# VH-VL binders against Acid phosphatase 1 (APS1): the designs that were tried, part 7

Target 1, 240 residues: Acid phosphatase 1 (APS1), of Solanum lycopersicum (Tomato) (Lycopersicon esculentum) (p27061)
Amino acid sequence: TENLNSHVFPRPLIIEYPEKQLRDELKCTTWRFVVETNNLSPWKTIPEECADYVKEYMVGPGYKMEIDRVSDEAGEYAKSVDLGDDGRDVWIFDVDETLLSNLPYYSDHRYGLEVFDDVEFDKWVENGTAPALGSSLKLYQEVLKLGFKVFLLTGRSERHRSVTVENLMNAGFHDWHKLILRGSDDHGKTATTYKSERRNAMVEEGFRIVGNSGDQWSDLLGSSMSYRSFKLPNPMYYIL

## First folded at step 4 (VH-VL)

Design c45 (from ca with heavy chain S31T G56D V105I, light chain S29T; framework fv_cixutumumab)
Fold by ESMFold2-Fast, scan of step 4:
Structure c45 (fold): chain C 240 residues (1-240), chain A 124 residues (1-124), chain B 108 residues (1-108)
Amino acid sequence: as target 1 above (240 residues)
Amino acid sequence: EVQLVQSGAEVKKPGSSVKVSCKASGGTFSTYAISWVRQAPGQGLEWMGGIIPIFDTANYAQKFQGRVTITADKSTSTAYMELSSLRSEDTAVYYCARVSGYDYIWGSYPFDYWGKGTTVTVSS
Amino acid sequence: SSELTQDPAVSVALGQTVRITCQGDSLRTYYASWYQQKPGQAPILVIYGKNNRPSGIPDRFSGSSSGNTASLTITGAQAEDEADYYCNSRDSSDNHVVFGGGTKLTVL
């Protein structure tokens, strides 16, 4: 396993699969890479053989360092933007796994190995106790200071509005321009379609979507995309 | 290295107010939360409240709501805690402490850097 | 109003293992952080999250969490570990932060 780094590959360059031990060690790292690059088809649960990998990633320095890096790069981009003088430059934040962490819930549900249970998750949401992601709180404060209007765009149901507001404020988030949740008319829509429609409405109102932060590609892709998108890692689940 | 430097000891009369300062150096002042934690002689740690300087948002423990005011001056990288209507039971060491970003993932509020404390004595 | 409960005192023999516990309903939702405080000094963070050590903290310090209980374990206790230990966690219902009552560790 260790000898691969010191080996000289023949010419023409031939990249061979490494020995089984090293390949087994890299299986979950490569799975996470393809998940985060949107190369997998929609999926329901993490691979069972990667359960320990995902858990250690989520509770360890890997996740922390990557969300810090994404937020730092977003902050540098935000500082580079020459805002208009009309107050219509917007930064959009997703809520779950972007501003608020549901890790306490997922720690009791095997970090993505269990099929999503909307009833149990709703009970967790109703507690209103999800902690803030510190790197995102820092970015949030930075974009507000720079003069961006902040829109919060979440796949949470309108019925959870009050508890979501309370949770966000207790977690340190304030002064957003609008918090947008799924209404009854959004039932059955994919997150991509729902969030695209809400971004379309923002553009129609005259806002410029300068930045957008989310943990799912469905937060970032579709119509009326931001000028730049910033994707936080999330190997625990996939939302279409 | 990040350092939090607190103002000197205070002796106050009952009914007066005290304002303690905490000057941060060696890090980004405005984007980290700074909390105030007190400790009465022989007693445990008690959280009073905190502030996020860039946002100028302060939160207070219910016990101190109405008596404590926490502010920050970004130009001097200094946080302040003012406690009014002082009583003998307010005699304590008052610490300022910075919150690590790691706490937000796991919901805890880990204080990664602490000031050395300011002793406030309330006596007639 | 949530509460974190710690035993007020615990003893350990030099070189032996000791476990200090923190219990409360908030720990079902949030991980505890642990602090060491020596007389006349400010607290020092020794464990945060489930089991993370700040730089400079010896590897004999470790943390664990299960249900409503968090534990700080010192494996191979040294004389300099004699101190008061506090846990803290988040309590969003009343206080954003709550501390345990503290545990005085005596190294025999």
Scores: ipSAE 0.000, ipTM 0.416, lowest interface PAE 15.4, mean pLDDT 84

Design c48 (from ca with light chain Y31W; framework fv_cixutumumab)
Fold by ESMFold2-Fast, scan of step 4:
Structure c48 (fold): chain C 240 residues (1-240), chain A 124 residues (1-124), chain B 108 residues (1-108)
Amino acid sequence: as target 1 above (240 residues)
Amino acid sequence: EVQLVQSGAEVKKPGSSVKVSCKASGGTFSSYAISWVRQAPGQGLEWMGGIIPIFGTANYAQKFQGRVTITADKSTSTAYMELSSLRSEDTAVYYCARVSGYDYVWGSYPFDYWGKGTTVTVSS
Amino acid sequence: SSELTQDPAVSVALGQTVRITCQGDSLRSYWASWYQQKPGQAPILVIYGKNNRPSGIPDRFSGSSSGNTASLTITGAQAEDEADYYCNSRDSSDNHVVFGGGTKLTVL
């Protein structure tokens, strides 16, 4: 009965809000920002309401422009560095979502909406056909020609060494100084702990970690950090 | 095995447009970039531009900027190259070529598979 | 082409070694890839990333790079190696792809 007895006001203020779709997009843009800035706790899947947003970001200009920007910034930094004359200046690259893209796999698994299936992902890895991220390949070649030694530091299992080497070579990567994968002693460690320990070993051997590229904060944070870190975006999954 | 299948030969009049197709089979289309390279009779290879289908982004050589449009249809795994305002010097074999990765091409990131070419003849 | 320069022709005797060169300022920053093209056929990749060979390419093909110059070397040339050879890389502006003008190899 409110329809005839409502209090009559002359020209009440009307505030227009975005349509539901626009409001959902703003929510998802905000979610991606806080995820990429390391402000959210560990998570297993993207929010269901953001599935379309994440897909459009990953297969659209946004992702492409951001990985290009990160590569360009890293390249400028690399060119600005005065290398030592001892051959001990190192650039570290993560592999997955840094040098090689698993987008073909994730395109069949809803871009982060499905709970990670390690068995199915391992089958994809064993296929050895992950495409290179072109801007990272460009950076890779630039740091090699500048005289950096390149270390590849991946959370992939040592059992996948052969196929990982084959995939990297077929994708255009070559001449790395060392490819480091998880051994049996690394079982059960977080990526942060595992990668910190491997960087500690590099420093103990006399290397200077000048740059480090990765898509997860666990690639970049911890002990024996690089002089400069370069984080690629990845809203599809989280690695502790 | 990956194959790039191109559309058939075209004969066009000056001032018209031509649209050549390149259908990819065997691999995941969205995993690759497709470039277009032409070769005039008795001449060398000339890069026109490329597209990364998964990102929907295309890049063009300066010489062709404004005359060439490269597109991709992910549902049919087909890339297209449309060249407008045709001149007699556009008579050439047009190749599509694949880069396994998300770049148009670079020296260490090669054209690993090529289409057999599409002959376009522009009468004058 | 202004960006990458190749000699237009070179000859080699059967079983001997030949070197085809590609010069350009971009080669100081990027390695060249090399393509073989026989009459009426599409090009075939023979060398990429300084000195890598695709599967199926004979080991007589090798690459090298120094300063602004990249080279394709064929050690023990065979009759079937007679073809046009093209180098490619990024241009000096880093925005586009460029090819060398091509080198016609004649095997005597």
Scores: ipSAE 0.231, ipTM 0.682, lowest interface PAE 5.7, mean pLDDT 86

Design ca (from c6 with light chain E50K G94D; framework fv_cixutumumab)
Fold by ESMFold2-Fast, scan of step 4:
Structure ca (fold): chain C 240 residues (1-240), chain A 124 residues (1-124), chain B 108 residues (1-108)
Amino acid sequence: as target 1 above (240 residues)
Amino acid sequence: EVQLVQSGAEVKKPGSSVKVSCKASGGTFSSYAISWVRQAPGQGLEWMGGIIPIFGTANYAQKFQGRVTITADKSTSTAYMELSSLRSEDTAVYYCARVSGYDYVWGSYPFDYWGKGTTVTVSS
Amino acid sequence: SSELTQDPAVSVALGQTVRITCQGDSLRSYYASWYQQKPGQAPILVIYGKNNRPSGIPDRFSGSSSGNTASLTITGAQAEDEADYYCNSRDSSDNHVVFGGGTKLTVL
């Protein structure tokens, strides 16, 4: 609408905060907040000043409490869903930092401060010894017993299929309907594009994506999104 | 590949403490949790508690809270269970067992590898 | 808090099928794991998850679950299957592990 010059309008109300020196912990807490809300441009390493913060978060009660909360909320949602009689209601889980933890690897690589080394990470993957995230294992078993079909959708290469299956089974994950890894046709795609295409294929096959659990926004956003998405925290790295 | 080696049998007097060790081999220590399960003669299995070495935290069954302490030494890949104020009813075989995963949701994990057990006898 | 209930004893004739059951409220949400224990030995895991066997466990062992009940089935029982069998699961009220009381299997 048109403003009238003969009337004095109040200035916009803007909240002004006093500027005080912040502790490094508080600065790093706010950095983690903007990371988890997808407010940063793509990044390769954590800020140097937040290295100790990220380590303490990942091995301490903060990470544990947050993954517990995410899984508990997902479980409550799952229990509230009326499943169809056709067995086509699915729950999607990402693998790395969602079902399996790579903390033993990252503890030797400064919890996100080092630039990712694909050769060294591949050696770790080939050992097949990544431990389960217990909160996710609980959720996994709950949705499976409720009658959901579980699809595992990972950015890992098809060449790692056998060791990934062995690792998942040894970590306590069983009875999934399908494990989907990157094939040759997926080379060079962003995780967002790759996972969107795989979800599109599921919908085209007649599946209903009721829930989706992942640690990256690229696990959850794009096309053919789940009815509800559940994001686990991960301040150690970013996947586009 | 995975092996859990427990310390030898102990004979203790009532009111004393016992500390049993469990050494893991094959690089499982920081990747998995270690639990302690006991079995009194002719009785069933009883979970006492467990530890998640990467977090440095332990969880205990309510019956044993205040008397049991479970610790881990990552440098030697060894978990310990110390039981204090021993009574005759603490006479049992004490097992350490590996639990897949490292969260407090223990009952969803299988105990996939077990130590051979440590016999603790409490008598005067 | 939920306990896991097992019958204390069961018998089966050599070559026949036996079913050992475990009952408890936690089994409505979680799968049970099953362990075999022979005299003087540590328990060994025989079934976990929906119906999975560790390497080295014979095909005659299988698991199933329905409602608050989990079952271990031995099809074509052998003499060496004579042992105590324990189920375990989570006690969801206090985040603890709970074991069934055990079932002594006698192979006649």
Scores: ipSAE 0.032, ipTM 0.613, lowest interface PAE 7.9, mean pLDDT 85

Design e24 (from ea with heavy chain Y103S G104W S105Y; framework fv_lerdelimumab)
Fold by ESMFold2-Fast, scan of step 4:
Structure e24 (fold): chain C 240 residues (1-240), chain A 126 residues (1-126), chain B 109 residues (1-109)
Amino acid sequence: as target 1 above (240 residues)
Amino acid sequence: EVQLVESGGGVVQPGRSLRLSCAASGFTFSSYGMHWVRQAPGKGLEWVAVISYDGSKKYYADSVKGRFTISRDNSKNTLYLQMDSLRAEDTAVYYCAKDTYYSWYGRYGYYGMDVWGQGTLVTVSS
Amino acid sequence: SSELTQDPAVSVALGQTVRITCQGDSLRDYYASWYQQKPGQAPVLVIYGKNNRPSGIPDRFSGSSSGNTASLTITGAQAEDEADYYCNSRDSSGNHLVVFGGGTKLTVL
């Protein structure tokens, strides 16, 4: 019943927090904060004690409010940018958990508590039925209207190109300049390395990466970073 | 035909070295991680080592760390296990095995072994 | 730190259902794979991931998991199913280590 907000800090040089006991919800909220701020070492599954927390966050208003906020802030930034006359200003979108939601898949796989299963996920991808994230679809349409070229940069395999195109178009996405998937030479690369290499190629080709939206820090960090990056929350999994 | 064939096993004295080879065919060798697994006579399976598809990452069981070295030559489709400072407890049939799935997504996934060689016997005795 | 525990032996009557169980802390984080080994032969993968069968493995083989426990179920056991069965999984350390259970000898009566 007591919380840290009820206490006064006694020392100006050393901060002492009088409440030592944390509730499970605070422990899991703290874990998610550390995950989303890139302060946690690479991890394989969510903490078992946070399974209910992650599920409630993903299917409840928390996730929706946060993706809405990120997309709104990105849209505000996009509207503030003075685009060049050459049509070479680019916005990059990650696909999974950025434009398309795999929540139907993860609802059958405990929202991050199960270790990732490539075979089962591939079967899901091949169905081509992942729904759009509504706030990202709105942002996508806004940046297109503003004159940005859109590049889609995904960790999905090149062998899934056709079904990924079909899924994206069925979900309402269209008119991207290029959809980039992992080719044979990209096998086993970390997402950070792979996406950095692809962004390097864009810059070398003369594009300016003005914005970049993704749910993983590996979508956003590395070389040839965007002028502004926008990270959607995703507590269900971590990608290197 | 997907196949792994081990060679190089034999009888060696304690403290000596032996190198095992595993020849791969019928799949894109350079795309998969590879494992060495051993089985002492009448005992269970014991994992020994793994090497990534490009040879950049190598991991070993504590029982062999510092004595064994896993390596690969993708141009020859061949996996190796260099075994130094051999001990009686290293006596086993040594299998090479291929990872089931190559992670396209950069995620920590499950690694299984879907293709196994027939094994090569290593006997360490004086 | 992590190890996988299996009962050393189980028996099943021809045509009946048998469940072989594997227990360990790593199974909370990772799925178990199951291998069949007959005397003098290399292991054969029969189940991997959540409940996937490689091509050529009969549909009487299935896998399941709950908490720190994974199970291999053989529905309608046949004589040729008599073998040693090993579970395996990843170590929870994150060092890409692999661990095998001690094995279960299945006798088909």
Scores: ipSAE 0.026, ipTM 0.512, lowest interface PAE 5.5, mean pLDDT 86

Design e32 (from ea with heavy chain Y102W; framework fv_lerdelimumab)
Fold by ESMFold2-Fast, scan of step 4:
Structure e32 (fold): chain C 240 residues (1-240), chain A 126 residues (1-126), chain B 109 residues (1-109)
Amino acid sequence: as target 1 above (240 residues)
Amino acid sequence: EVQLVESGGGVVQPGRSLRLSCAASGFTFSSYGMHWVRQAPGKGLEWVAVISYDGSKKYYADSVKGRFTISRDNSKNTLYLQMDSLRAEDTAVYYCAKDTYWYGSGRYGYYGMDVWGQGTLVTVSS
Amino acid sequence: SSELTQDPAVSVALGQTVRITCQGDSLRDYYASWYQQKPGQAPVLVIYGKNNRPSGIPDRFSGSSSGNTASLTITGAQAEDEADYYCNSRDSSGNHLVVFGGGTKLTVL
């Protein structure tokens, strides 16, 4: 440790930091931070050196603590909002990794180290057994109680509407105003464009998008953004 | 083995009709959208038409709209293209192609054509 | 109406990296797919959904996109990569309309 009371005159123009060896955990912690702050170029798989880090984060207390915090902050914001008397104040929730957890699927696919397989993931979706994220279920119930209309906006295909409804209801989610999935007109659009267009339609119908919860920046960014956005962590994958 | 086999091509006079077939095997045909794509001799690829997995949605290139009809028979694993009022500019190799996972991908909504037939030549000449 | 524009030809030396580009307004809103076609053969999908490779496609093929431009990159080009390459996307001017680029002939020197 060095004497922190020492001064150098004149002061350097550029801040200098001690260059201690960084452990792989610190490298992976910083990788995850830049992922969550949307500072990385689009990516397909997690760095191989971070495989253990991502697994420990997802199955350990780190993930739970962060989703709890995001949901708590969203709840505080929701309580602070003065809702209109017209029933047009909306909270949007993404489904995958926001309301429903696909961790059972990803536990068999190395938590983001494997290239995403659409066919295998669709088989998992068709099982209709994804568990609820408890923090999000609590927030969901809270915004409903406060008088928000809830819109569920998912990149899942309209073909999977029935199984998605069944999974959501079995997981404890009820009383949404609309569940919006990708229709034929949405196929091939980036998630950002697709979700922006659906939000544009909500605004055009006279709804006010007060809050929006999602695990991807593509759930939150684009046109007709919510007044406040709440991003759940997800280091396992990236969607444009 | 996953494959698509086109048939029905040949020489036809302008103004007449021709029907192409595409036999699918090795995958669940009823779960995927299907495309027709053509290529004139020495030219590039030109998209012709698409049909949804259940046949409820059909879309056409402007160049063929009103003259061509895409259809499918999921019980026979077969895709069709009915070509009416044929013109010299319709001369091309016609490929049928399977959409990657039009409604089956679910999560990403990806678009791509991952399985292609060998093509069938249609020559419109007088 | 929208179009996808590709340069008609590009060359690369064996083992070097080449980037083939595709430009069009639809690429702002839709993913691009890339197809390889050798003379007398049907097209082969090499990239879809921005940067996904079908099974059997070598890892030297990758895709990227930014704004109205999509790119196919071949890192360490091989002789067998010599072919015509076509980009493909959804047409932003209509429902389910599909457009192909004009194609780029890759010559491996």
Scores: ipSAE 0.096, ipTM 0.635, lowest interface PAE 5.7, mean pLDDT 87

Design e36 (from ea with heavy chain Y101W; framework fv_lerdelimumab)
Fold by ESMFold2-Fast, scan of step 4:
Structure e36 (fold): chain C 240 residues (1-240), chain A 126 residues (1-126), chain B 109 residues (1-109)
Amino acid sequence: as target 1 above (240 residues)
Amino acid sequence: EVQLVESGGGVVQPGRSLRLSCAASGFTFSSYGMHWVRQAPGKGLEWVAVISYDGSKKYYADSVKGRFTISRDNSKNTLYLQMDSLRAEDTAVYYCAKDTWYYGSGRYGYYGMDVWGQGTLVTVSS
Amino acid sequence: SSELTQDPAVSVALGQTVRITCQGDSLRDYYASWYQQKPGQAPVLVIYGKNNRPSGIPDRFSGSSSGNTASLTITGAQAEDEADYYCNSRDSSGNHLVVFGGGTKLTVL
């Protein structure tokens, strides 16, 4: 039978695709794409049906190939930049899931299926044993060699400054210009607002933010954005 | 059981002082910021003061700035509010409240107050 | 402005959906939280951040935000939801202050 309403509400000329049944793994690939393109509303945990997908992605070749690609592209961009002669060209790195991996923690917490537990994560951070992401370490060393000033901008608390410094150095990171952590005055701010304010301060100080690497869109968006941003994948959690 | 218990309220004459205490139990007191919030009879909630987890940062509402002093003793799991130069408009139920932010986490904190005491009444009258 | 504005009263029929709104410039940059207060009782946190519920809070309570506006939604209101509701956030004046909305009295008909 015909849809009688078609004469009242004219149908626009729209492309139509055949209806097909999709498996959960294909739905989860689509979900991850939406997450990484900033098209998903804020969320607390990964979809339960995608738990196995996210685990396989994080511990398998997918994650490694994607962080390798992002770091390689960032490196090519860095080489293409003509630095000023004043030493004020800056590359910003986020720490968690950008320079240091918390996969050992998340392997015990279902890779994003559990609601984030501040107390348990704090215990992990205090160990100071988060391993480096090799692709990011290579990029980090390359931008230093090219003459960039490196700023580390993290949502980690000032309380963890000492252990964060120790962890970063043991993981192979050295010679940053400044490590910026959240102080008590930053409590209650979204990550976007907090990181925007810190970038605003850098610009006011006369720095040019040439590159910015992070795993969250909140590391990259807002005010005083870098000339180029490089987003590492992270389907395990979302920070606003 | 996570709990906050206020004490020290009572009837006091204008111009005098009063000190409120808030005893915390069931959580790591030294890891959280703490607030004082008041509510005048028949009126809404009014924020009074906040103190950081380590006591290094203190902020006050304009209405009490210069008269009230917030402090804490992490060894005793106790929050204090020293109220000087009390006025009739300070009459209210005073609540202590725990911040939702766990100091030490690398993640952004959600602003909020998740644990509240039962409140202690302060009446400033002559 | 740095003030959080709420309507003073709202009513909802039993089982229906009601939305309580909070407006202020600080909500563009800071999370809002929502508190339920019944007569003679201390406030109870029902939503923190944009849309997080503390344990023990029914799933009929949800939060949302858009620009300078935060909203508390109660889907399928129950008699026990009759209370005063307050929003709060950080003051945008830059003095690290905290501000509460004026409160909304919810009547469940």
Scores: ipSAE 0.071, ipTM 0.622, lowest interface PAE 5.5, mean pLDDT 87

Design e37 (framework fv_lerdelimumab)
Fold by ESMFold2-Fast, scan of step 4:
Structure e37 (fold): chain C 240 residues (1-240), chain A 124 residues (1-124), chain B 109 residues (1-109)
Amino acid sequence: as target 1 above (240 residues)
Amino acid sequence: EVQLVESGGGVVQPGRSLRLSCAASGFTFSSYGMHWVRQAPGKGLEWVAVISYDGSKKYYADSVKGRFTISRDNSKNTLYLQMDSLRAEDTAVYYCAKDYYYGSGRYYYGMDVWGQGTLVTVSS
Amino acid sequence: SSELTQDPAVSVALGQTVRITCQGDSLRDYYASWYQQKPGQAPVLVIYGKNNRPSGIPDRFSGSSSGNTASLTITGAQAEDEADYYCNSRDSSGNHLVVFGGGTKLTVL
């Protein structure tokens, strides 16, 4: 039998927390945190045990307070920027769950618990009745007033251009420099690849991407990133 | 019932032309992109061509570019493949297939409805 | 060159789990779809857009993707799952818009 009570090296200094039973109430809060910090592997539906949590978050004050906070912080950043005199300073906005809310659709599809149905979602899009997110509309108007050019960069198909324009205008959005949707050559690309390529084209045209607002990390990461990115919460779905 | 029926296959000599048709029923044909896919005897699937829902955009596999022409007539719910300058290696069962994607832009060209195929044999 | 590579054959025991893989650089940027083909029949779409099942496809079929690799998993394989399976994606090089893998013959023992 060996005496194994000696070490050549000291054990590492590791912070220790008081041991307590895991609180089940915190599991869905921590799940949402890792979703919003891009620490979760790609997923297609919310955890079933978190269905009530996600619904309450989306229809309750939590979602409203967080989108308000993101928009307020973005607005403060925008006011702090000294724009060039060439009209080349750009703010990019994603459309879905950034400017327009699809919450009426998702309320009929269990707030992310159902596997995404592109046919049914496209029918909803064609209605052209998605309401504005009020905090994003306020930010949108503020960045326009400050002199930014606004580019709208959406994963929606060119097939939906007319209804998307109509929906955006009816929701109070006007005076964007360009609305960019997925063309035939973009079909099937991940959102990260597609949006990176479009931002690359903007930079090559001489634009400076000062800000970028989106609800998915795929709206914000990749190549030709903005100087500052602002991520709105969205626990209902994940786009690669 | 959603259905695709190919026709126009047969035996043809090298260098000749052949036109395939695909009759669609049971869905709004004008709302979907359409594909041609072929399969040589005992071999795997090979994508041939795609046409957009409105006919404005057409794309081809490198092996058939300049020889094959895809077209559609939305008033007749019919897809076509005009095959010119046929070669022995074009011998295959040709399937028409409906694009699953309906305009969301999130998915590449997946195909949810397939015809039974029509055999094209290029032989002397 | 952007091509999709599949193993030619794989076997699985009845009721066990099997994973069929598809590898290619285009899978870094595009989702894979999967098709089942039985002798003398047209292909059937079983998975699209990484891990979505068309209506009527059993829930034992699932898809996954990581880096340049996509996988079709059949959990609890049944005799009727014996078939050729093809992966399919877009060609990011612009040579082809759509490309199929070479196919994998699944034998259920």
Scores: ipSAE 0.006, ipTM 0.492, lowest interface PAE 9.3, mean pLDDT 86

